# Ledger of designs, part 4: VH-VL binders against Putative multicopper oxidase GMC1 (GMC1)

Target 1, 132 residues: Putative multicopper oxidase GMC1 (GMC1), of Saccharomyces cerevisiae (q04399r243to374)
Amino acid sequence: LINGKSSDGETIKIGFNTEYLLLRIVNSGMSGTQVFHLDGFQLIVLEADGIMIKPFIVQTINLAVGQRYTILVKLKSDTSFIRMINGCNKMMGYITKQWWFYKEGAHLDLPKNPNDVSIEHLPGFTKAELYR

## First folded at step 14 (VH-VL; from q1 with heavy chain T57Q)

Design q4
Fold by OpenDDE, look of step 16:
Structure q4 (fold): chain C 132 residues (1-132), chain A 121 residues (1-121), chain B 111 residues (1-111)
Amino acid sequence: as target 1 above (132 residues)
Amino acid sequence: EVQLVESGAEVKKPGSSVKVSCKASGGTFSSYAISWVRQAPGQGPEWMGGIIPIFDQANYAQKFQGRVTITADDFAGTVYMELSSLRSEDTAMYYCARGDEWIYGDYFDYWGKGTTVTVSS
Amino acid sequence: QSVLTQPPSVSAAPGQKVTISCSGSSSNIGNNYVSWYQQLPGTAPKLLIYDNNKRPSGIPDRFSGSKSGTSATLGITGLQTGDEANYYCGTWDSSLSDYVVFGGGTKLTVL
């Protein structure tokens, strides 16, 4: 679920002048590791499980059940769209969903979800699944 | 204006290690990604790795994983690159370059003058 | 061998326009911003273009950049003898653990 929705291909509007995105992500599922990725963006992790940590950068983040992170994302001035890739671990068959961030004022005709992404091939994805 | 000052030329034997330094002058690079990019004679630039000093996190190209170590000294305003198990193919000009703020980015706006590392028996 | 593909050489007479292409894939140029560098003989690379089409301070407007799909182009108008150099494109590949990739370079000769 993303913001209470389980659908694929949804859109999230962000401010026109947005320079940074602050995202709080949580795996509230009953089972399975969740994977989070923003295509073309680095993720700066600021907080883990409610605790501020020394920031570090990853391309892909894995969330075990109950884990939560605060992530900072730096945007370009010309960024209009951001593809968010979210999916499950191997046990769930690497189910992959895509959402889109788009800046206010951007063209509403967002790109179609490409069929060229797989969770297992995301950079920085680890197959170490401690929780199922 | 930001300047990146690198250490002097190095001549090393195969199997040895080399450590090159990159010091920022005219400003700080603590929040910027500092990368090491080498260039062999007649070849194009090759990204080796980088570090964001304030995060104290280094990332490396897969090709150099386990053989390169990048560190930062915030007090000295200096970033270091150590390459071990040197071989003749490591003969190149080694540049430090400043990337984007808070992230590694996709460009380098400031470059050092380069440090020549020659590996020969 | 380079992740990004450039023509090995281009040439033109002074005052003319030249273009240098940089070809990649969806995981690099397709999804990320492109930068261009000029490297004069015996010198470090110099940033010419960043974020596809932006010029740093001090770079004349004779230099321009564009991106379309999985390819990028550097344009140089009013070619001068001093423009003779190697030119490299660079970007980020989002499919790799490596954060930076470069083209193989293009040698520009001013006739």
Scores: ipSAE 0.729, ipTM 0.895, lowest interface PAE 0.8, mean pLDDT 91
Fold by OpenDDE, look of step 14:
Structure q4 (fold): chain C 132 residues (1-132), chain A 121 residues (1-121), chain B 111 residues (1-111)
Amino acid sequence: as target 1 above (132 residues)
Amino acid sequence: EVQLVESGAEVKKPGSSVKVSCKASGGTFSSYAISWVRQAPGQGPEWMGGIIPIFDQANYAQKFQGRVTITADDFAGTVYMELSSLRSEDTAMYYCARGDEWIYGDYFDYWGKGTTVTVSS
Amino acid sequence: QSVLTQPPSVSAAPGQKVTISCSGSSSNIGNNYVSWYQQLPGTAPKLLIYDNNKRPSGIPDRFSGSKSGTSATLGITGLQTGDEANYYCGTWDSSLSDYVVFGGGTKLTVL
């Protein structure tokens, strides 16, 4: 589930002039490590579990149950959409979902849930089911 | 104008280490990704790794993992690249280059003049 | 050998137009922005194009960039003798730990 929705291919509108995207992500599940990735973007981690940390960059974030991150994403001026890849670890069969951020005013023909990506193949994904 | 000034040419024996410095001036240093890119004779550029000084986070190409160390001195506005276990194939021009702000860039807008590292017996 | 593929060489007469291609995959050019560099003999690479089609200050409009799918193209119009150099494309590969990848380079000869 993402924000209470089990569906795939959902969209989230962002401001037209957005230069930076600030995301607060939380694994509110009962079990399983959640994986978060933005295709083509680096994730700047600013906060972990409510604590400001020394920022660091990753391509993929793994969230243990109850874990929270604040992530900053730098956008390009001509970025119209962002492909979000989210899913679960091995225990959950590497379930993979895709959502899209899109800028206000942008009308895009978004691809219909391409099955060309798997959580287990994301850069920076740790197959070891260890909590951070 | 932003300038990247690199340390002088190095001649090293196989198995030794080399440490090259890159000093940035004329602009903001700490928030920009500084990368090391080498170029062997007759070859194209090859990204080795980079660091965002303010984050104090270095990232490396897989090829150089465990053999390269990139560090930054924010006060000195200098980034360092140390390459160990040198081999003849490491003979190249080593460039430092500035990438994007806050992230590792798709591009490098400023380059040093390069540091020649020669590895020979 | 290089992650991005470029033709090894291109040539044209002064005043003509040339194009240099850069071919990659979905994980690099397909998902990321492309940059182009000019390298004159004995010098460091110089940024020509960034973000697929943007020119840094000081780069003449004779240089242009485009991207389509998993390929990018550098265009040079009004070719000058001073344009004789090696040209490299670069981008980020989102499937690798390598944040930057380059093409093998293209030698441009002005006839």
Scores: ipSAE 0.773, ipTM 0.909, lowest interface PAE 0.7, mean pLDDT 92
Fold by OpenDDE, fold request of step 19:
Structure q4 (fold): chain C 132 residues (1-132), chain A 121 residues (1-121), chain B 111 residues (1-111)
Amino acid sequence: as target 1 above (132 residues)
Amino acid sequence: EVQLVESGAEVKKPGSSVKVSCKASGGTFSSYAISWVRQAPGQGPEWMGGIIPIFDQANYAQKFQGRVTITADDFAGTVYMELSSLRSEDTAMYYCARGDEWIYGDYFDYWGKGTTVTVSS
Amino acid sequence: QSVLTQPPSVSAAPGQKVTISCSGSSSNIGNNYVSWYQQLPGTAPKLLIYDNNKRPSGIPDRFSGSKSGTSATLGITGLQTGDEANYYCGTWDSSLSDYVVFGGGTKLTVL
């Protein structure tokens, strides 16, 4: 579930003048590690479990149950959309979903292919369930 | 204008370590990603890793993980790259290069002149 | 062997136009912006193109870049003898632990 929705391919509108996207991510599930990835974007982690930390960059975030992260995403001036990849670990069968951020006024020509990505092959994903 | 000044050429024996420095001048340094890119003779550039000094957290290429350490001294405006367990294959020109602000980005706009590291018995 | 594929060499006479291709995949060129670098003999690489088609200050407009799908192209018009160099494409691969990837390089010879 993403924000209470089980659907795939949902869209989220962001501001036209957005230069930086601030996201708060929480694993509110009862079980299972959640995986978060933005296709083509580096994730700047600013906060972990409500505590500001020295920022670091990752491509993929793994969230254990109850874990929370605040991430910053730098956008380019001509960025129109962001493909979000979310899924679960092996225990949950590597279920994979994708959602889309799009700027207001942007043309929604979204390259939707849920079969071209696998959670287990995302950079930074670890089967060892190491969390920062 | 931003300049990246690297340390001098190094000649090392196999198994030893080398530490190369990159000092930035003439512009903002701490918020920009500084990467190390090496180039073996006759080969193309290869990204080794990088650091955003203000973050003080480095990222490394998988090939060099465990063998390379990248650090930053914000006060000195200097980034360091230490490569251990040197092999003959590590003989190359080592460049520091500035990437984007707050992220590594997809381009390098400023390059050092390079540091030649020669590994030979 | 390089993540991005370039032709090993291209050649043309002064005043002519040349193009250098850079082929990748959906996880690198397909999803990210491409940069191009010129490396003269005995020198460090120099940024020619960034964000697919933008030129840094000081780069003449006879250098151009384009991107389509999973491929990028560097164009050089009005070829000069001083353009003889190695040219590399670069980008970011979102499927690798490595954040930056380069092409194998193209040697441009001015006849």
Scores: ipSAE 0.755, ipTM 0.905, lowest interface PAE 0.8, mean pLDDT 92
Fold by ESMFold2, fold request of step 19:
Structure q4 (fold): chain C 132 residues (1-132), chain A 121 residues (1-121), chain B 111 residues (1-111)
Amino acid sequence: as target 1 above (132 residues)
Amino acid sequence: EVQLVESGAEVKKPGSSVKVSCKASGGTFSSYAISWVRQAPGQGPEWMGGIIPIFDQANYAQKFQGRVTITADDFAGTVYMELSSLRSEDTAMYYCARGDEWIYGDYFDYWGKGTTVTVSS
Amino acid sequence: QSVLTQPPSVSAAPGQKVTISCSGSSSNIGNNYVSWYQQLPGTAPKLLIYDNNKRPSGIPDRFSGSKSGTSATLGITGLQTGDEANYYCGTWDSSLSDYVVFGGGTKLTVL
């Protein structure tokens, strides 16, 4: 579930003034790791499990149950939408969801989500825990 | 005015390593990604990797993974690149280049003049 | 051997228009921003175009960039003899996790 919703293709509006996106992400599930990725963007990790850290950049984040991160994303001036890819490792594979961020005040023609996304082929994907 | 100055030309034997420096001046150093780009004679440029000094985090092109080490000295305003296990095809012009702040840029608006590394036996 | 393909050469007379293509895939040009560089003989590359179609300050508007699908195009109008150079495209390649890959280059000759 993402924010209590299981549906694919959900959208999240962001303001037209947004030049940086600050996200607080958490795996609040009972089992299974979560994979988080913003297609075409770099994730600046600022906080891990409630502790401020020396920032570092990743392209994809793995979260074990109960792990949380605060991340900062630098947008380009002409960014109108951002594809968010989430994968949940359960049993024999990944359950995937794709959501969209879009800028307020722009005409958006959001692309259709692909039928399936290969989580293990995302840029920067690793099966190891992110913060070793 | 932002300037990038590479260390002097090097002549090396096959199998050895080379370490090239890039001195940045005339602007903010620590928050900008500094990349190394090489260009063999008659060929297009190749991105080798880069570092954001304040994060002390280097990233490397897939082709060079395991052969290249990039480090930064924030105090000296200098980025270093070491290429190991040199071969004759590593003979090239090596540039340092700067792009965006806080992230690895996908373009470079400041370039050094380059330094030659020659690998001969 | 680049994943971005450019024609090896192109030529045109002074005052004419020329275009230089750069062909890639969805993992690079298709989903990411393209940059273009001019390299005069014996010099470092110089940025002409970034973010597909933007010019840095000091680059005249006779240089333009665009992309469609998995191809990008550099346009040069009002050709001058000083435009004779090698031209390279560059972009992010997410399948290789390389923040920049470059094309093999196009030699522009002004006759």
Scores: ipSAE 0.464, ipTM 0.800, lowest interface PAE 2.1, mean pLDDT 85
Fold by OpenDDE, fold request of step 19:
Structure q4 (fold): chain C 132 residues (1-132), chain A 121 residues (1-121), chain B 111 residues (1-111)
Amino acid sequence: as target 1 above (132 residues)
Amino acid sequence: EVQLVESGAEVKKPGSSVKVSCKASGGTFSSYAISWVRQAPGQGPEWMGGIIPIFDQANYAQKFQGRVTITADDFAGTVYMELSSLRSEDTAMYYCARGDEWIYGDYFDYWGKGTTVTVSS
Amino acid sequence: QSVLTQPPSVSAAPGQKVTISCSGSSSNIGNNYVSWYQQLPGTAPKLLIYDNNKRPSGIPDRFSGSKSGTSATLGITGLQTGDEANYYCGTWDSSLSDYVVFGGGTKLTVL
């Protein structure tokens, strides 16, 4: 779940003047660890499991089943689109899906990138559950 | 104008540790990422790690993971970088540099003058 | 050896224009903003360009930056003797644990 939405690759519109994107991510599934990565953006983790924590920066966030994180993403003024890679741990590895955030007024013709992402090679990826 | 003042030159033996300080003045410090970037003679800059002091969490380059420790003293407006198990190849100029606010960003707008660290037997 | 590739050297006469290229990949220049730095002999790097083409205050408009695909270019017009220095490109690589990566540098010689 991202901001209360659960889908297989959804486009999300954000405000034109958005400087920071706040994402509340919840792993409510039973399929294991979920991985989130935003191409070209550093993730500021603000809270874990509903508790505000000392923020820290990661490139990739891992959520075990039941874990919740609030992350903040700083955008550039000319950022139009944000590509989020979401990997879900399965028996044969990670199944990936893509989320797209786009600023209001931007074209809906999103870049077409191959879904050839190796989750285990994402920066900051860990097989262990995040404790913080 | 923001200024980053680094500690003096260091001469160390292999296997020892060095701790370099970077004091910021003239602007906001706590919310900006302070990174350590070293440059060996004749080489390009190399990012070692950084910290957003107010977060009190550091990030490190994979190459230096486990060997470098970056800390911040918000009250003193100072960031520290300690590199252990020094090797001859660690001989370099060590810069502290300010990145973006709340994130490391992709640029450094202010640099210290650098601290020369020489590792020799 | 560096993540970003630059020509080792460029040269031109005073008053001329030079360009310095910086080539990377989709995970760095392709997806992130590029910065450029000037390093005069015996000094720390100085930010010339950030966010691909923006100049910090105090940087003359003789310096320009551009980005296309996985490559970036620094342009210097009206070359002056004082421009003789090493120039480095920098960015972030989203495939590395490092949060900033640099080019190997380009030595600019003013003839």
Scores: ipSAE 0.780, ipTM 0.907, lowest interface PAE 0.7, mean pLDDT 91

Design q4
Fold by ESMFold2, look of step 16:
Structure q4 (fold): chain C 132 residues (1-132), chain A 121 residues (1-121), chain B 111 residues (1-111)
Amino acid sequence: as target 1 above (132 residues)
Amino acid sequence: EVQLVESGAEVKKPGSSVKVSCKASGGTFSSYAISWVRQAPGQGPEWMGGIIPIFDQANYAQKFQGRVTITADDFAGTVYMELSSLRSEDTAMYYCARGDEWIYGDYFDYWGKGTTVTVSS
Amino acid sequence: QSVLTQPPSVSAAPGQKVTISCSGSSSNIGNNYVSWYQQLPGTAPKLLIYDNNKRPSGIPDRFSGSKSGTSATLGITGLQTGDEANYYCGTWDSSLSDYVVFGGGTKLTVL
């Protein structure tokens, strides 16, 4: 679930003039790790589990239950949308959801259920915790 | 004006290591990604890796994993690249190049003049 | 043997237009931004185009860039003898840890 929604293909609006995204992400589930990725973007990790850290860059984040991160994403000036890929780790692999961030005023036909994503092949994917 | 200056040319034997420096001047140093790109004679450029000095985080191309170490000295405004286990295929011009601020950029707008590393017996 | 394929050479007369192609895959050109570099003999590469189609300050508008699908194109109009150089494309390859991969290059000859 993302923000309590089970549906795939949801969208999140961002401001047209946005140059950076600041995201606070948390695995609030009871079991299973969560994978977070923004297609085509680097994730600057600023805070882990409530503690400001020396920033570092990853391409994909794996969150254990209860883990939280604050991340910063630098956008390009012509970015119209960003595909967010979330994987929920289960006993037999990952359940995948895809959401989009999009800039207001963009005309986009986004796939509602683009199921053709392999979580384990995402760039920078690891099962290891980022901060230990 | 941002300026990047590599250290002098090197001649090395197979199996040895080389360490090349890149001094940056004329702008902000610590927040910009500095990459090393090499180019063998008659070949296209090849990204080896880079570092964002303020993050103290280096990233390496898969081809060079295990042989390349990239470090930075913020006070000196200098980035270093060390390539180990040299072989004749490592003979090339080595450039430092500046990417984007805060991220590893996908283009380089400033380049050093390059320095030659020659590996021969 | 780059993952980005460019023709090894291209030629045209002064004043004419030439295009240089760069062919890749969905993991590089298809989903990422393309840059182009001019390399005159004995010099470092010089950025010519970034973000697919943008010119740095000081690059004349007779240089243009575009991409479609998994291919990118550099266009040069009003060809001058000073344009003789090697031209390289570059882009991020999101299937690897390599933040930039380059094409093998295209030698432009002005006849």
Scores: ipSAE 0.481, ipTM 0.802, lowest interface PAE 2.0, mean pLDDT 84
Fold by ESMFold2, fold request of step 19:
Structure q4 (fold): chain C 132 residues (1-132), chain A 121 residues (1-121), chain B 111 residues (1-111)
Amino acid sequence: as target 1 above (132 residues)
Amino acid sequence: EVQLVESGAEVKKPGSSVKVSCKASGGTFSSYAISWVRQAPGQGPEWMGGIIPIFDQANYAQKFQGRVTITADDFAGTVYMELSSLRSEDTAMYYCARGDEWIYGDYFDYWGKGTTVTVSS
Amino acid sequence: QSVLTQPPSVSAAPGQKVTISCSGSSSNIGNNYVSWYQQLPGTAPKLLIYDNNKRPSGIPDRFSGSKSGTSATLGITGLQTGDEANYYCGTWDSSLSDYVVFGGGTKLTVL
């Protein structure tokens, strides 16, 4: 579930002139590692488990149960949509959800969702805990 | 304006290592990604890796993982690249190039003049 | 070999227009921004186009870029003998986790 929703294809609106996106993400589940990725973007990790850290960049982030991160994303000026790919590790692989961030005032021609996303092949995927 | 100056040309034996430097001047250093790009004779450029000095984090192209080390000295405004286990196919022009601020950009707007590394068999 | 494919050469007379293609896949050109570089003989590459179609300061508007699907195109109008060079495309490739991959290059001859 993402923010209490199980649906694929949900959207999140962001401001028209947004240059940076600040996200606070947490795995609040009872089991299963969560994988977070923004297609085409780098994730600047600023905070881990409530504590400011020396920033570092990853392309995909892995969250164990109870872990949380604050991440910063630098956008391009003509970014209209950002595909968010989330994977939840279950016994037989990953359950995948795809959501979209969209800029206020963007033309609402949402890209076609791919039917099959391999979480394990996302750029920078790792099962290891991120370093601070 | 921003200037990037690589260290002088080098001739090396197979199996050895080379370390080249890139002195940056004329702008902010520590927050910009500095990359190493090489170009073998008659071939296109290849991104080898880069570093954002203030994060002290290097990232490497998959092809060079395990052979390349990139470091930065914030005080000196200098980035270093060390390539180990040299082979004859490592003979190339090596450039430092500046990308975006705070992230590894997907283009390079400033380039050094390049430095030649020759590996003789 | 590069994951980005360019024609090895193109030629045209002074004053004419030429286009240079760059073909990739969904993991690179399809989902990411394309840049173009000019490399004059004996020099480092120089950025001509970034973010698919934007020109950095000092690049004349006779250089243009576009992208459609998994293919990108550099256009050059009003060809000059000084445009004779190698031209490279570049982009992020998410499948390799390489922040920039380059094409093999296209040699432009101005006859």
Scores: ipSAE 0.445, ipTM 0.795, lowest interface PAE 2.2, mean pLDDT 84
Fold by ESMFold2, fold request of step 19:
Structure q4 (fold): chain C 132 residues (1-132), chain A 121 residues (1-121), chain B 111 residues (1-111)
Amino acid sequence: as target 1 above (132 residues)
Amino acid sequence: EVQLVESGAEVKKPGSSVKVSCKASGGTFSSYAISWVRQAPGQGPEWMGGIIPIFDQANYAQKFQGRVTITADDFAGTVYMELSSLRSEDTAMYYCARGDEWIYGDYFDYWGKGTTVTVSS
Amino acid sequence: QSVLTQPPSVSAAPGQKVTISCSGSSSNIGNNYVSWYQQLPGTAPKLLIYDNNKRPSGIPDRFSGSKSGTSATLGITGLQTGDEANYYCGTWDSSLSDYVVFGGGTKLTVL
C-alpha cells in the first residue's frame, strides 16, 4: 500500500513552480523490503533514520522494514509528470505499483502506463541496505 | 566565467596507470558535477565517470568500472582521474567537463581543452 | 559501437537546412533528455542544445533540437561554411550505469 491506497495509477499533485521535491519515505510494513524509484530522476539522500548525513545520490532506494529516508529531487523546468515506481518484495519477486506526481496546472492526461516495469532492472537497484 | 584546465599530456607504457587533474576556476566548485570524457582519434566522445565534490562520491561508466578512480580536492578546486591497466586503445584526448549543480547532469556546458594520453610500447 | 546511432555524414549547400538524427531506445532517448554538441576541428566539444530543445546563451536560433519517441533531431538552418564540424548527441542510458552516452558523431560538410 502507498499511503493506505493499493490502486495502480494514482496521482499526487505538486505546485506548478516546484523546482525541488522533498520526500520523506518510510517502510512501515511488518515484513518485506520496499523499493522506491522516480523514473528519470536522481535521489539525493539527506537523512537516514532521522539523522542528517553527508548527502549522496542514488537512483533507486531499497528500504528494509522500519527504515526511513529524507530525499531531495531536483526537477527540470519542463517536468509535468514524474512516474513513481514502488516494488514490494514478496516471495519470488516484487509486487509493482506505479503512481504519478503531476504539477499543478499541467494537463492531467497521463501517458498510458507502460507494461514493462522490472524492479530488478531499475537503475541502481540493489538488495543491500542503503545505510551509510 | 568558469574555466577547466587539465594537466599536461602524458606518454605511458601498456599496463601502467595515468593520473590527470582538472583545475576549476571562475565559479562555485564543490556543488557541480565534474566529469571525465575521453575521445579516441577519429571517434566520438565517451563518458568515463564523474564526481560531485561536496558529496565526495564518484560514479563510473559501466565500461570503466574497476579501472577508473575519480576524486576531488575541494580546497584546491581540482578533480583527478586515474586510469589503470592502460592499453593501446586508451590512447585518446581526455577532457574534464562540468555538469549540473547537485546532480549528475545529462549534458556538459563547460569543457576543458583536453589533455592527450598516449599508450604505446 | 555507441547505443546511439547517427548518420556518419551529411552535406548541404550554404544557406540550406540540414537535419542530423540520433536514434536510440527507450532506455536512453525515449525516457531521457538529449543534448547536442558541435566539435570544430582541433577543439573540444561545445554544447549546442540541452534538455532536448534548449539553447545555451550565445547559440544562434539557426540551431534547434527536437525529440520524438526514441529518436532526436538536430536542425541547422542558414548553413554557413563555419558550421562544418562533427556533431554528437548525448543522453542518459538507464540500461548502463552511464549518466551520459554519446553518439558516434556526424560529420557535416558544407559544399
Scores: ipSAE 0.477, ipTM 0.797, lowest interface PAE 2.1, mean pLDDT 84

